# Ledger of designs, part 12: VHH binders against Rho GTPase-activating protein SYDE2 (SYDE2)

Target 1, 120 residues: Rho GTPase-activating protein SYDE2 (SYDE2), of Homo sapiens (Human) (q5vt97r660to779)
Amino acid sequence: IDAFRHYSFSDQPKCSQYISGLMSVHFYGAEDLKPPRIDSKDVFCAIQVDSVNKARTALLTCRTTFLDMDHTFNIEIENAQHLKLVVFSWEPTPRKNRVCCHGTVVLPTLFRVTKTHQLA
Short names: E, the ipSAE of ESMFold2; O, the ipSAE of OpenDDE; V2, 0.75 times the mean of E and O plus 0.25 times the DockQ between their complexes.

## First folded at step 7 (VHH; framework vhh_brivekimig_d4)

Design e1 (from t14 with T105E Y110W; at its last look DockQ between E and O 0.54; V2 from the best seeds 0.00; counts 0 for: pae E 3.7 > 2)
Fold by OpenDDE, look of step 8:
Structure e1 (fold): chain B 120 residues (1-120), chain A 121 residues (1-121)
Amino acid sequence: as target 1 above (120 residues)
Amino acid sequence: EVQLVESGGGVVQPGGSLRLSCAASGFTFSSYWMSWVRQAPGKGPEWVSSISSGGDYTLYADSVKGRFTISRDNSKNTLYLQMNSLRPEDTALYYCAKEYVEGDEYTFDWSSQGTLVTVSS
């Protein structure tokens, strides 16, 4: 859990190492959601590796500031450094979906400790 | 220039089937998630389905689960939507969209044309 930190969306920790393999990510949910609009309650979660969209959820209705989920993603990574989990608000107009919340981890640092981690 | 051209729409009776196609050009098709979005008369756009760049992941709105199937052929730069058991409420303009991230925004970029699907008795 210590490896998961909230950074600015554009600011990523420096990393000189890379990892490759198959990674399993179990998503339990998100807290402290900040939808850009009160009337827009549809959201989706995306898993990004080095700015590449590896996986995402279908649209989910967010009724509170908490999003409860129970989903596992199997993601193949190659020469990867950063993992980003992002919750977006569905905005069909103007077709630009904005960030509700996000988290970023440095993958090589995370897997130096152990091959299995629980992040919150 | 990114171009997305939908086809396959038409008039069908309830319970019927249609297959939509989307021809993509102007970008590396195989590198992007693609989606279908529809807009019924008098309603806002509704997300229908999405597929990962390699086709390993498929997602569906609850309203179309079990009836619609999204697929893609990266060698042909084409996205498909097989629609079975069509209902009147499926009547809409259907758009294909390129999904991509730019900065802190996740964009669904679809054409202005679409293909019309009309389900009526």
Scores: ipSAE 0.559, ipTM 0.786, lowest interface PAE 0.8, mean pLDDT 87
Fold by ESMFold2, look of step 7:
Structure e1 (fold): chain B 120 residues (1-120), chain A 121 residues (1-121)
Amino acid sequence: as target 1 above (120 residues)
Amino acid sequence: EVQLVESGGGVVQPGGSLRLSCAASGFTFSSYWMSWVRQAPGKGPEWVSSISSGGDYTLYADSVKGRFTISRDNSKNTLYLQMNSLRPEDTALYYCAKEYVEGDEYTFDWSSQGTLVTVSS
């Protein structure tokens, strides 16, 4: 059993599910990260709702292509259709007064599919 | 135009304290996560601390936990960093930064030259 429930369909969605309320998302870890160029790289995980960044973790050191962590996001959402969890790498590069971190998507968007059911 | 003006740096003995301030203008300060990033001589930028747009969530690098406290005053458009128990390795140029996401990228962006903190040993 996983930390949250996901529904998906393989064809075309009719209408995305709209979600409001307090949501707790437990993030166990991530795989398929870029290999470390030397020994390690710093990463963080952000949660986005409808392309808006809602929360993130502190920077974590990752020494392999996987990230094993135990983190719970507690976010309030309103009329949400899309939830996205993204792992970003912190890479010090020359960037005119900024550090620009590129993301590695961990999970597909969860609330973009539609299903119909009838309750008694 | 986004402007961030840091102040409060200086020279301090090990074990001392400093409070940094960052005055923000040119954007809706209360809508963005803010952070402190530092750069020691000859090193790349190092993330230090971040605070949520409402000020209720704070994050710290392991190297500063328990010694530094980030805060913000949205009515004054000002970000703060209280630094206690300073060590020589905290010597760096400190920047305040606006955090935002754009497409597939997450950006920590600063528009000033920072404020220098020197901890003598």
Scores: ipSAE 0.395, ipTM 0.757, lowest interface PAE 1.9, mean pLDDT 73
ESMFold2 (binder alone), look of step 7: mean pLDDT 81; pTM 0.809
OpenDDE, look of step 7: ipSAE 0.374; ipTM 0.716
ESMFold2, look of step 8: ipSAE 0.294; ipTM 0.684
ESMFold2 (binder alone), look of step 8: mean pLDDT 81; pTM 0.806
ESMFold2, look of step 12: ipSAE 0.213; ipTM 0.600
ESMFold2 (binder alone), look of step 12: mean pLDDT 81; pTM 0.808
OpenDDE, look of step 12: ipSAE 0.240; ipTM 0.647

Design e2 (from t14 with D56R T107E; at its last look DockQ between E and O 0.46; V2 from the best seeds 0.00; counts 0 for: pae E 4.2 > 2)
Fold by OpenDDE, look of step 7:
Structure e2 (fold): chain B 120 residues (1-120), chain A 121 residues (1-121)
Amino acid sequence: as target 1 above (120 residues)
Amino acid sequence: EVQLVESGGGVVQPGGSLRLSCAASGFTFSSYWMSWVRQAPGKGPEWVSSISSGGRYTLYADSVKGRFTISRDNSKNTLYLQMNSLRPEDTALYYCAKEYVEGDTYEFDYSSQGTLVTVSS
């Protein structure tokens, strides 16, 4: 089992390789969420590849620091290096969404080892 | 400059249907998730629906699920919202929005005017 690396939201781990193909991501949940601001408990999860949104969930109610999910996404990637999972909080005013938590993995390194990975 | 121009709003009776359109320009339309957001009088903005850049994924608020259908035509830079079985509580200004990430925020770039949908008997 591999873990997401913790970086700043804008930073990415170094990678010199690229991968392409169809990737299936099964999302089980997120831990250690920063609580949303007051009057907003709605969150959603986004899958980003090299800073491009590939998929996301609908609004979910965040009640604890752990968000339990069961979502599978099939996304196409081309010359990709980084996979980022981000949980955002929905804030209708001032119409912004804040990062609650995120994780980043280096895709070429991951798939070098095996075709299937469980990340935590 | 991002431009989003909504159309298709109007007055309909409960149970009626409307189809909204949003003409997008000023950005690579096919590269962005798009959404519909609505604001009813006296209420804050409410997310309605979103669609992925390629149109493979669609998301809906529980309040409109099963009644509304979002779609897009990237060749025409146009976003659509088919609204069926309309209810009085669907009355609102409907805005088209571009979804994007900026820094540590997930942003919605709204149009300035929106299109008014009024559902009343």
Scores: ipSAE 0.069, ipTM 0.516, lowest interface PAE 2.5, mean pLDDT 82
Fold by ESMFold2, look of step 7:
Structure e2 (fold): chain B 120 residues (1-120), chain A 121 residues (1-121)
Amino acid sequence: as target 1 above (120 residues)
Amino acid sequence: EVQLVESGGGVVQPGGSLRLSCAASGFTFSSYWMSWVRQAPGKGPEWVSSISSGGRYTLYADSVKGRFTISRDNSKNTLYLQMNSLRPEDTALYYCAKEYVEGDTYEFDYSSQGTLVTVSS
């Protein structure tokens, strides 16, 4: 996780639930993962803004319910509310990769720390 | 209906080069990440490379880093894979795929045909 910098036009609405700017998100890892299926050892992490994919990692080997990574996403956002980090298993047959875990951060509250919540 | 048509496969000697193309239709090509996936004889599908919707960000499998270059031309709805320094282990059917999220899945949607690349003496 990196320090948050808010890049926006001069307008500052008092009650806005949206932010814009260039964001660097440093992701250290996840705990209590739902492990990949027995016939797949690889995962990847995607970053989504308002349910739209902005970036993802290449495949990573997942050995346990704990994923240790050191990855930075550099993304441009505009009028956005939610940042979602999702870990997917790599399961190319039947060409659908299932969620191992995910976490969501409401962007006005994102400063220096992002927590990943385990949902499975 | 999403349609992806691969071309540019063929037979090359080890160390040779080949450029694959994927013509896309039936969706807004410039809005989606695209990827190349390959399947060698008798093996399961292997992810090769991906490119962001605007073309700014690229990802490669370790086995192809430094040898393959993914690119796209959004004005022509076409995805490319430049393959240099080809090796016999690169022999496979190559598929292009559209990446998207549906519910709790991240999907790589590719056609059933692909384009064959054979690296042999």
Scores: ipSAE 0.187, ipTM 0.585, lowest interface PAE 4.2, mean pLDDT 72
ESMFold2 (binder alone), look of step 7: mean pLDDT 82; pTM 0.816

Design e3 (from t14 with D62K T105Y; at its last look DockQ between E and O 0.48; V2 from the best seeds 0.00; counts 0 for: pae E 4.3 > 2, grease 26.1 > 24.2, SAP .695 > .668)
Fold by ESMFold2, look of step 7:
Structure e3 (fold): chain B 120 residues (1-120), chain A 121 residues (1-121)
Amino acid sequence: as target 1 above (120 residues)
Amino acid sequence: EVQLVESGGGVVQPGGSLRLSCAASGFTFSSYWMSWVRQAPGKGPEWVSSISSGGDYTLYAKSVKGRFTISRDNSKNTLYLQMNSLRPEDTALYYCAKEYVEGDYYTFDYSSQGTLVTVSS
């Protein structure tokens, strides 16, 4: 009658491991942005791994506090723990582009899966 | 001492072609993303194109995509911009720049000289 085996997953609240590999990261957009300055309506997105810049987009027009985009980052990561997506405003003077918003993902948490099963 | 020296500018007819060069010294050129920025007469700086440190990823402003090609030669510490199908609106002083992150800022650090491109009939 009962042909099923019992399976369970074990999740941990914290991760102390690093992740390596090749990743494609698809970015759909951002919300609750700090508006760009009036003299710079353009923004760009950068992807950082452990605070190191790995890739970025070209300049994009920012219309509101919401950025709607369809962009894929193809990056190689090695011994990484944090992935951060940062939106910068384009400010040619003083040539430093300020952060509008960011989000951080702890990579080991996304890829940590422990499968535990018990047999009757 | 970081130094960027642009060259290859000149006067060209609409529809013509020009190749810009940027010689880099004083830093590990192959470790940084590089870009071209231009400033038209009476206007502020405008980002044109960028290339990854290894040269395998390129970005273009919409106004130049399909007409301009950015490239680099890490063995010569040189950045290039091949400009085809030039139009009068491409007339500007062209600068190369080093890209890097500093605190909460993404910096496009370009020289003060540049190379002048004039497109006129």
Scores: ipSAE 0.159, ipTM 0.558, lowest interface PAE 4.3, mean pLDDT 71
Fold by OpenDDE, look of step 7:
Structure e3 (fold): chain B 120 residues (1-120), chain A 121 residues (1-121)
Amino acid sequence: as target 1 above (120 residues)
Amino acid sequence: EVQLVESGGGVVQPGGSLRLSCAASGFTFSSYWMSWVRQAPGKGPEWVSSISSGGDYTLYAKSVKGRFTISRDNSKNTLYLQMNSLRPEDTALYYCAKEYVEGDYYTFDYSSQGTLVTVSS
């Protein structure tokens, strides 16, 4: 199912429904990474639900435009609408990370179809 | 105003242990991921460990994994770092940092003086 959408952080897809429960997210990787700097190879992935950080990975080395990962996160959600996956590039100085890639899914729409989904 | 006050640093021999504390104020502590960052003399900042807002997730740098343990007490607005099996290369100023997202940035916000950990024979 191709429910993965690219949105800005301030632009959320419209949704009038909410879902609650325990969600399991298996992260396989990210494509087309654009690190802010060529020498910045350390990245991490964050899982956000309605702008709240629910989980993230430790620093991972990104050697190509594809970040291969095999992580499963069990996330408790309450009255949630949006799931956002964000990959950040680690920059200790000036103590900030920049977005390499991101995507957003509308949770109620996703789980309306089936309880299990694979996103490309 | 966000305030982070680290404590617990000191001088220890290799193989020793220390427990760092960070007292947080000026924000809803329980709503934020927290982390420890360290800076050794002559080196840039290095991420050490992070913990989720509820404490369900903990992350560690490879250099400290298995030796350090991060924890938090949200009722006390306090972050902890238990450091065991300390090594000379662990010598650094240790800072407590608030993690948050702002726009396209993920920020580790620390502005305190830190607490000094010195591991030497």
Scores: ipSAE 0.353, ipTM 0.683, lowest interface PAE 0.8, mean pLDDT 85
ESMFold2 (binder alone), look of step 7: mean pLDDT 81; pTM 0.812

Design e4 (from t14 with A61V V101I; at its last look DockQ between E and O 0.42; V2 from the best seeds 0.00; counts 0 for: pae E 4.7 > 2)
Fold by ESMFold2, look of step 7:
Structure e4 (fold): chain B 120 residues (1-120), chain A 121 residues (1-121)
Amino acid sequence: as target 1 above (120 residues)
Amino acid sequence: EVQLVESGGGVVQPGGSLRLSCAASGFTFSSYWMSWVRQAPGKGPEWVSSISSGGDYTLYVDSVKGRFTISRDNSKNTLYLQMNSLRPEDTALYYCAKEYIEGDTYTFDYSSQGTLVTVSS
C-alpha cells in the first residue's frame, strides 16, 4: 500500500505514428511570456512541424506577460509527428530574437480517432 | 559573405509611388524568408513586411496594408517592395533583411546601409 512507483505508460515497443494533410490551427494566445524590458515589446508567433517552420504571424505589440492573439494557421503537413508554437520577441538589436514561450503537441495523440458505435 | 544591397529610394510627393530593390548575394536566396525594415528619423526600427522563401506568403504591418506589396524573384536573387500611395509618415531609411528560424533560434540579418525614402511636398 506504501509502495513507491514510477508510472510507465507502455512496457512494449511502439511504432511512432505520423500524419499528413491540411491542418487548421487556431491560436488564442499565450501566457508566462518573459517580462518586457519596457512597457511593451513586439512579438510574433511561428508554427513549426517537426522543428521546420511552416508559417508565422505579423508582429504584434505585447504589453504584459500575457499575449491575447486570435490567429488561425492553415498549413499543409506531410509525415508529421510534432507541432510546436514558438513566440519570439522581435529584437532589431542585437539582430537576434529571443523565445518568449513555446508549446509542443504530439500530433498522433491530438488526432486520436474515437468513434461511438451504435450496436446494430 | 552575406551581402544585401538596397536601391530605389528617393524623394516623392505624397500619394506617389516608389519601388525598392534588394540585391542579395553570398547565400542561397531561395532558402530564406526575406523582410523589409524601416527606421524613421527619431524613431526606432520598425518591421514593415515579410515574404516566405517561395513567395507564397506575405505579411505586412497594418499601417502599410493595401499600399505596399512585397515580392521576390528567386532567379535574380532580388527582393522588391512596391510602395504606393506614399504618406509623409513613410519617410524612413529602408533595409532588407534575411530571416532564419530553426527550432528556438531566430536570426534577422540586414545591412547597415539601406535606401532612403523621403515623402515630402
Scores: ipSAE 0.176, ipTM 0.561, lowest interface PAE 4.7, mean pLDDT 71
Fold by OpenDDE, look of step 7:
Parts: sequence; structure tokens; C-alpha cells
Structure e4 (fold): chain B 120 residues (1-120), chain A 121 residues (1-121)
Amino acid sequence: as target 1 above (120 residues)
Amino acid sequence: EVQLVESGGGVVQPGGSLRLSCAASGFTFSSYWMSWVRQAPGKGPEWVSSISSGGDYTLYVDSVKGRFTISRDNSKNTLYLQMNSLRPEDTALYYCAKEYIEGDTYTFDYSSQGTLVTVSS
């Protein structure tokens, strides 16, 4: 839980180590969603590893400030350092979607402690 | 310069099939998620389907699940959308979109003319 940090979207915590393997990420949801538009209810979640888009969900309807999910992603990582979970709003016009919320985890630090973690 | 050229649209009867293609150039195709977006007359754009860079993940809007199949051939820089069991409500301009993250934005870049799909009896 302590490994999950809120940073600015472009910032990443420092890390000198790397990790490789198959990682399973179970997404339970996201809190404190801030859609950029009041009328925007559609969102999607993306999983990034070192700025690489590894996985993404389909459009989900967000009715509250909490997005409840039950989704598992199996992600192959190689020499990775950071895991970023991002929730975007779906805005067809313009064609750019904005961040509703995000979190970043330092992977080597996380898996140094235990093999399984629950993040919030 | 990113170029996306859609093709394969046409007029079909309900229950018919079409296969759309998107020829991509101007970027490393195999490194990007790709998607199809459609816009029906008088309506706003609607996301239809997406596929991961390697093709391992495919996503669909609920209304097309079981009927549409997205695929890609990275050796040909081409994205496909197989549309079966077409319905009148599938009538729309279909656009191929490049997905990418820039800063704090996730962009669906579909700036082409699109290809028109008309489903009518």
C-alpha cells in the first residue's frame, strides 16, 4: 500500500533497480476521480510500464468519484522500474482524453518486499 | 507525417458483412495501439474497437461484441475490422485511429476522411 504514490503525471520516483517477468495486476478500482468535464461519464483505464502502454480497458461508465472494477491484467515486463495506473476520460471531441486520476508504483521496491501486494 | 487511409466501406443489407482496412504510414505502426471510431449521421463520434500494439489485447464496444473483429498485420502496417451481422445502427463513417499518450493526455488520432458504411435494406 505504501508503494503506491501520487505524483504529477509526468514525474516518476527515483529507481536504480530493474525487474523482469510476468506480472499480474488485478484492478479493483480508482478513487477520487476528477473528470475534466461535468458531463463526461465515460472513462477507461490504462496500465503503463515505464511509459509504455501495456494494457487498457474498454470504456467504462463512471457514475461517482469511485470507479469500481474487477479486472486482471497479465503483463510481461522487461527491465522495468515503474508501473503507472491511469484513468482517462473519454472525450470524442476533442480527440484528446484527459487524466482523471493516476498512481505510480516503483516495481523493484514493491517486489523486494513480497510477491503479492494490494495497492490503494 | 502520420497518415491513415481507411477503405472497405460500402452499402450492405442488414445481416451482411464488410471488412474495413486501414493503411498506416508515417510512424512505427507496430509500436502503437490502434482503434476504430465511428460517427453516425447526426451523432457524435463513438469508440468501436481497439487492439494492442502486438495484437494481444482486443477491446470492443458492447454493441458490436460477437459481430466485429479487430485485427492487425504489423508487417503490412495495416489495421482491419471484420464486420459481420451488420445492422442499420452500424451505419457510420468509420475512422482508423492511432492511440498514444502525450503528457497528461491520451489521444485517439483519427484525422482521415474515413470510410462510409451504410447498412440499409
Scores: ipSAE 0.315, ipTM 0.692, lowest interface PAE 1.2, mean pLDDT 85
ESMFold2 (binder alone), look of step 7: mean pLDDT 82; pTM 0.809

Design e5 (from t14 with G54S D56S T105E; at its last look DockQ between E and O 0.53; V2 from the best seeds 0.00; counts 0 for: pae E 3.8 > 2)
Fold by OpenDDE, look of step 7:
Structure e5 (fold): chain B 120 residues (1-120), chain A 121 residues (1-121)
Amino acid sequence: as target 1 above (120 residues)
Amino acid sequence: EVQLVESGGGVVQPGGSLRLSCAASGFTFSSYWMSWVRQAPGKGPEWVSSISSSGSYTLYADSVKGRFTISRDNSKNTLYLQMNSLRPEDTALYYCAKEYVEGDEYTFDYSSQGTLVTVSS
């Protein structure tokens, strides 16, 4: 849990190490959602590794400030440093979707401690 | 310059099938997630389906699950949408979109033309 940080979207935690392998990410949900548009009800969650999209969900209906889900992603990573979990709003016009919430994890630090982690 | 050219649209009866194609150029096709978005007359754009860069991961809107299949051929820079069991409510302009992240924005970049699919008896 301590490895999960709420940084600004453009900021990355400092890291000098890299990690490779197969990573399993179980998505339980996201809290404190802030849709940029009042009328935006559709969102999707993306898993990014070093700014590369590795996986994402289909569109989900966001009815509250908490998005409950139960989804597992198996992601292959190579020489990776950062894992970013991002919730985006679906805004087809003007075709750009904004961040509702996000979190960043430094992968080498995380897996230095143990192989299994629960983040919040 | 990113170019996405859709084709394969047409008029079909309910229950019919169509296969859409999207020819991509101007970017490294194999490095990007791709999607199909559609817009019916009088409605806003609706996400239909997406596929990961390698093609190993696919996503579908509930409205098309079990009927539509997205695929890609990275050697041909082409995206496909196989549409089976078409319904009148599938009538729309269909757009091919490149998915990418820029800053804190997630963009679905698609053309202004699209290919028209009309399902009517």
Scores: ipSAE 0.456, ipTM 0.749, lowest interface PAE 0.8, mean pLDDT 86
Fold by ESMFold2, look of step 7:
Structure e5 (fold): chain B 120 residues (1-120), chain A 121 residues (1-121)
Amino acid sequence: as target 1 above (120 residues)
Amino acid sequence: EVQLVESGGGVVQPGGSLRLSCAASGFTFSSYWMSWVRQAPGKGPEWVSSISSSGSYTLYADSVKGRFTISRDNSKNTLYLQMNSLRPEDTALYYCAKEYVEGDEYTFDYSSQGTLVTVSS
């Protein structure tokens, strides 16, 4: 506890509020999905950075409330703040596919800005 | 306004080939993922293939993988679908679609016209 308090973020140099770089996102699965409609058995996963699609999967057959997969997205991000992973149902009648579930990550909280000064 | 105009459909025999084109206007074509969606008589829309905005990433339905190739030319605002080894079950109206997210929806926005592909002997 005391070691963490003595590492003061107030001494760190100011850095960009946005994150840039190459990111690998490993998607192992999702649970508590909104079940697809009985005539819409397929889903797909999309990864979005600041509400912009960066990648997605092909359609996957899903008949349960969880999705078990081992998939890696390699995406380039530039000046980004939010990463969102969304599972959509494929809807055969309307043009628009609806969210089955989602998770959002605020990138600056995951990619800590650290002081580069040496302590000794 | 978004306009998508499909062409290149026709009647072919099983095992034949067709190349579909989709001319896009009314939006920044190079900023969006594009796809092909088809609808056989009496069936709902079936996703066929998608391509990323740069063209570097492609996806195919299992039913067409290895037979169809999606491509795009961002300098000409044109999406393509090369269809080889056509089968009778590929008979459908083929639509190109602009993919985008609006709120809680992922939209495959396609025209009402499409281009008809008929595979029959």
Scores: ipSAE 0.218, ipTM 0.616, lowest interface PAE 3.8, mean pLDDT 72
ESMFold2 (binder alone), look of step 7: mean pLDDT 81; pTM 0.806

## First folded at step 8 (VHH; framework vhh_brivekimig_d4)

Design f1 (from t14 with T107V; at its last look DockQ between E and O 0.53; V2 from the best seeds 0.00; counts 0 for: pae E 4.6 > 2)
Fold by OpenDDE, look of step 8:
Structure f1 (fold): chain B 120 residues (1-120), chain A 121 residues (1-121)
Amino acid sequence: as target 1 above (120 residues)
Amino acid sequence: EVQLVESGGGVVQPGGSLRLSCAASGFTFSSYWMSWVRQAPGKGPEWVSSISSGGDYTLYADSVKGRFTISRDNSKNTLYLQMNSLRPEDTALYYCAKEYVEGDTYVFDYSSQGTLVTVSS
């Protein structure tokens, strides 16, 4: 199911509905990474629900433009609308990590069809 | 004003143990992920460990897995780092950091003096 949308990081699609429950997210990886720094290839992935961090990975070394992952996250959500997956670079100085890639989905729209989805 | 105060550092022999504490104030502690970052002499900052707001998730750098344990007490606004089987390469200034999203950036906010851990025979 092609429900994964490449929105602007600050832009969220309109949604008037909310969902609650336990959600399982299996991460296979990320492609087309754009690390802001050439000298450091450390990255981490964060799972955000309505701008709240629900889960994230440890630091991973990104050797190519593709980050291979095999990890499942169980996330409890309450009155949620948007799910965002973001890959950040590790930048201890100046202590702000920049986005390498991201994706956003509207949760109520996804679960309107079925309770299980595969996102690309 | 956000304030983070680390303590518990000291001198220990290889194989020894230390427990670091971080007292947080000036923000809703229980709403934020927290982490430990360390900086060894002559090296850049290194991420050590992180813990989710409720403590359900804990993450560790490969260099400290199996030896360090991160925990938190939200009722006391305190972050902890139990360090066992310490090695000379663990020698560093240790900082606690507040994690949060700011715009399109993910921030590790550690601006305190830190606490010094020295592992030496």
Scores: ipSAE 0.586, ipTM 0.801, lowest interface PAE 0.7, mean pLDDT 88
Fold by ESMFold2, look of step 8:
Structure f1 (fold): chain B 120 residues (1-120), chain A 121 residues (1-121)
Amino acid sequence: as target 1 above (120 residues)
Amino acid sequence: EVQLVESGGGVVQPGGSLRLSCAASGFTFSSYWMSWVRQAPGKGPEWVSSISSGGDYTLYADSVKGRFTISRDNSKNTLYLQMNSLRPEDTALYYCAKEYVEGDTYVFDYSSQGTLVTVSS
């Protein structure tokens, strides 16, 4: 909703690295996807923050190099630098999905990130 | 060794209901997203539904929304699919799958056995 939210996070590693923020990410679509294979293929989109998968969509039908989507992800971030949307093609054989397309956003440039205090 | 054993398939009439189960072993079940994938005769695998490791985030293919419900019981290492209002086009082998990232790939890892669901009209 807004760029600045307070959120307490009590789950910590032994070495305390606690900074958290709640971010809503809305994706409108992707262009210049790698061509679908000869048959029509489904794709899905994953959100990665600093190369870690945070969320993904259901499978979407993609018949062209353009994907029109209207999807919102609500994710928790911690001192993150890069938000990456990765589009994977559904690969029924060998059951491994490969990157079709990706885009990267440098978070400090796009958002004001608010740190959340850990309350005792 | 990772093992996924599906059960609960059978023959049902259109409009009927069926509940599939998947018993998991050989990995920390509660740490992974899980999926149901189905394969009809002569077609490629079709993703049906996924559930997050904690069970609070679910995804469904458009073809099954409102009719199927995915769930999991992490204390029993078991994944479920409740299938209601079954249609002839739901006829397929149903597989459960473990989801994970391996390098630059997203893997839906499932056995070739599955459990057969036949909806006879």
Scores: ipSAE 0.116, ipTM 0.478, lowest interface PAE 4.6, mean pLDDT 68
ESMFold2 (binder alone), look of step 8: mean pLDDT 82; pTM 0.811

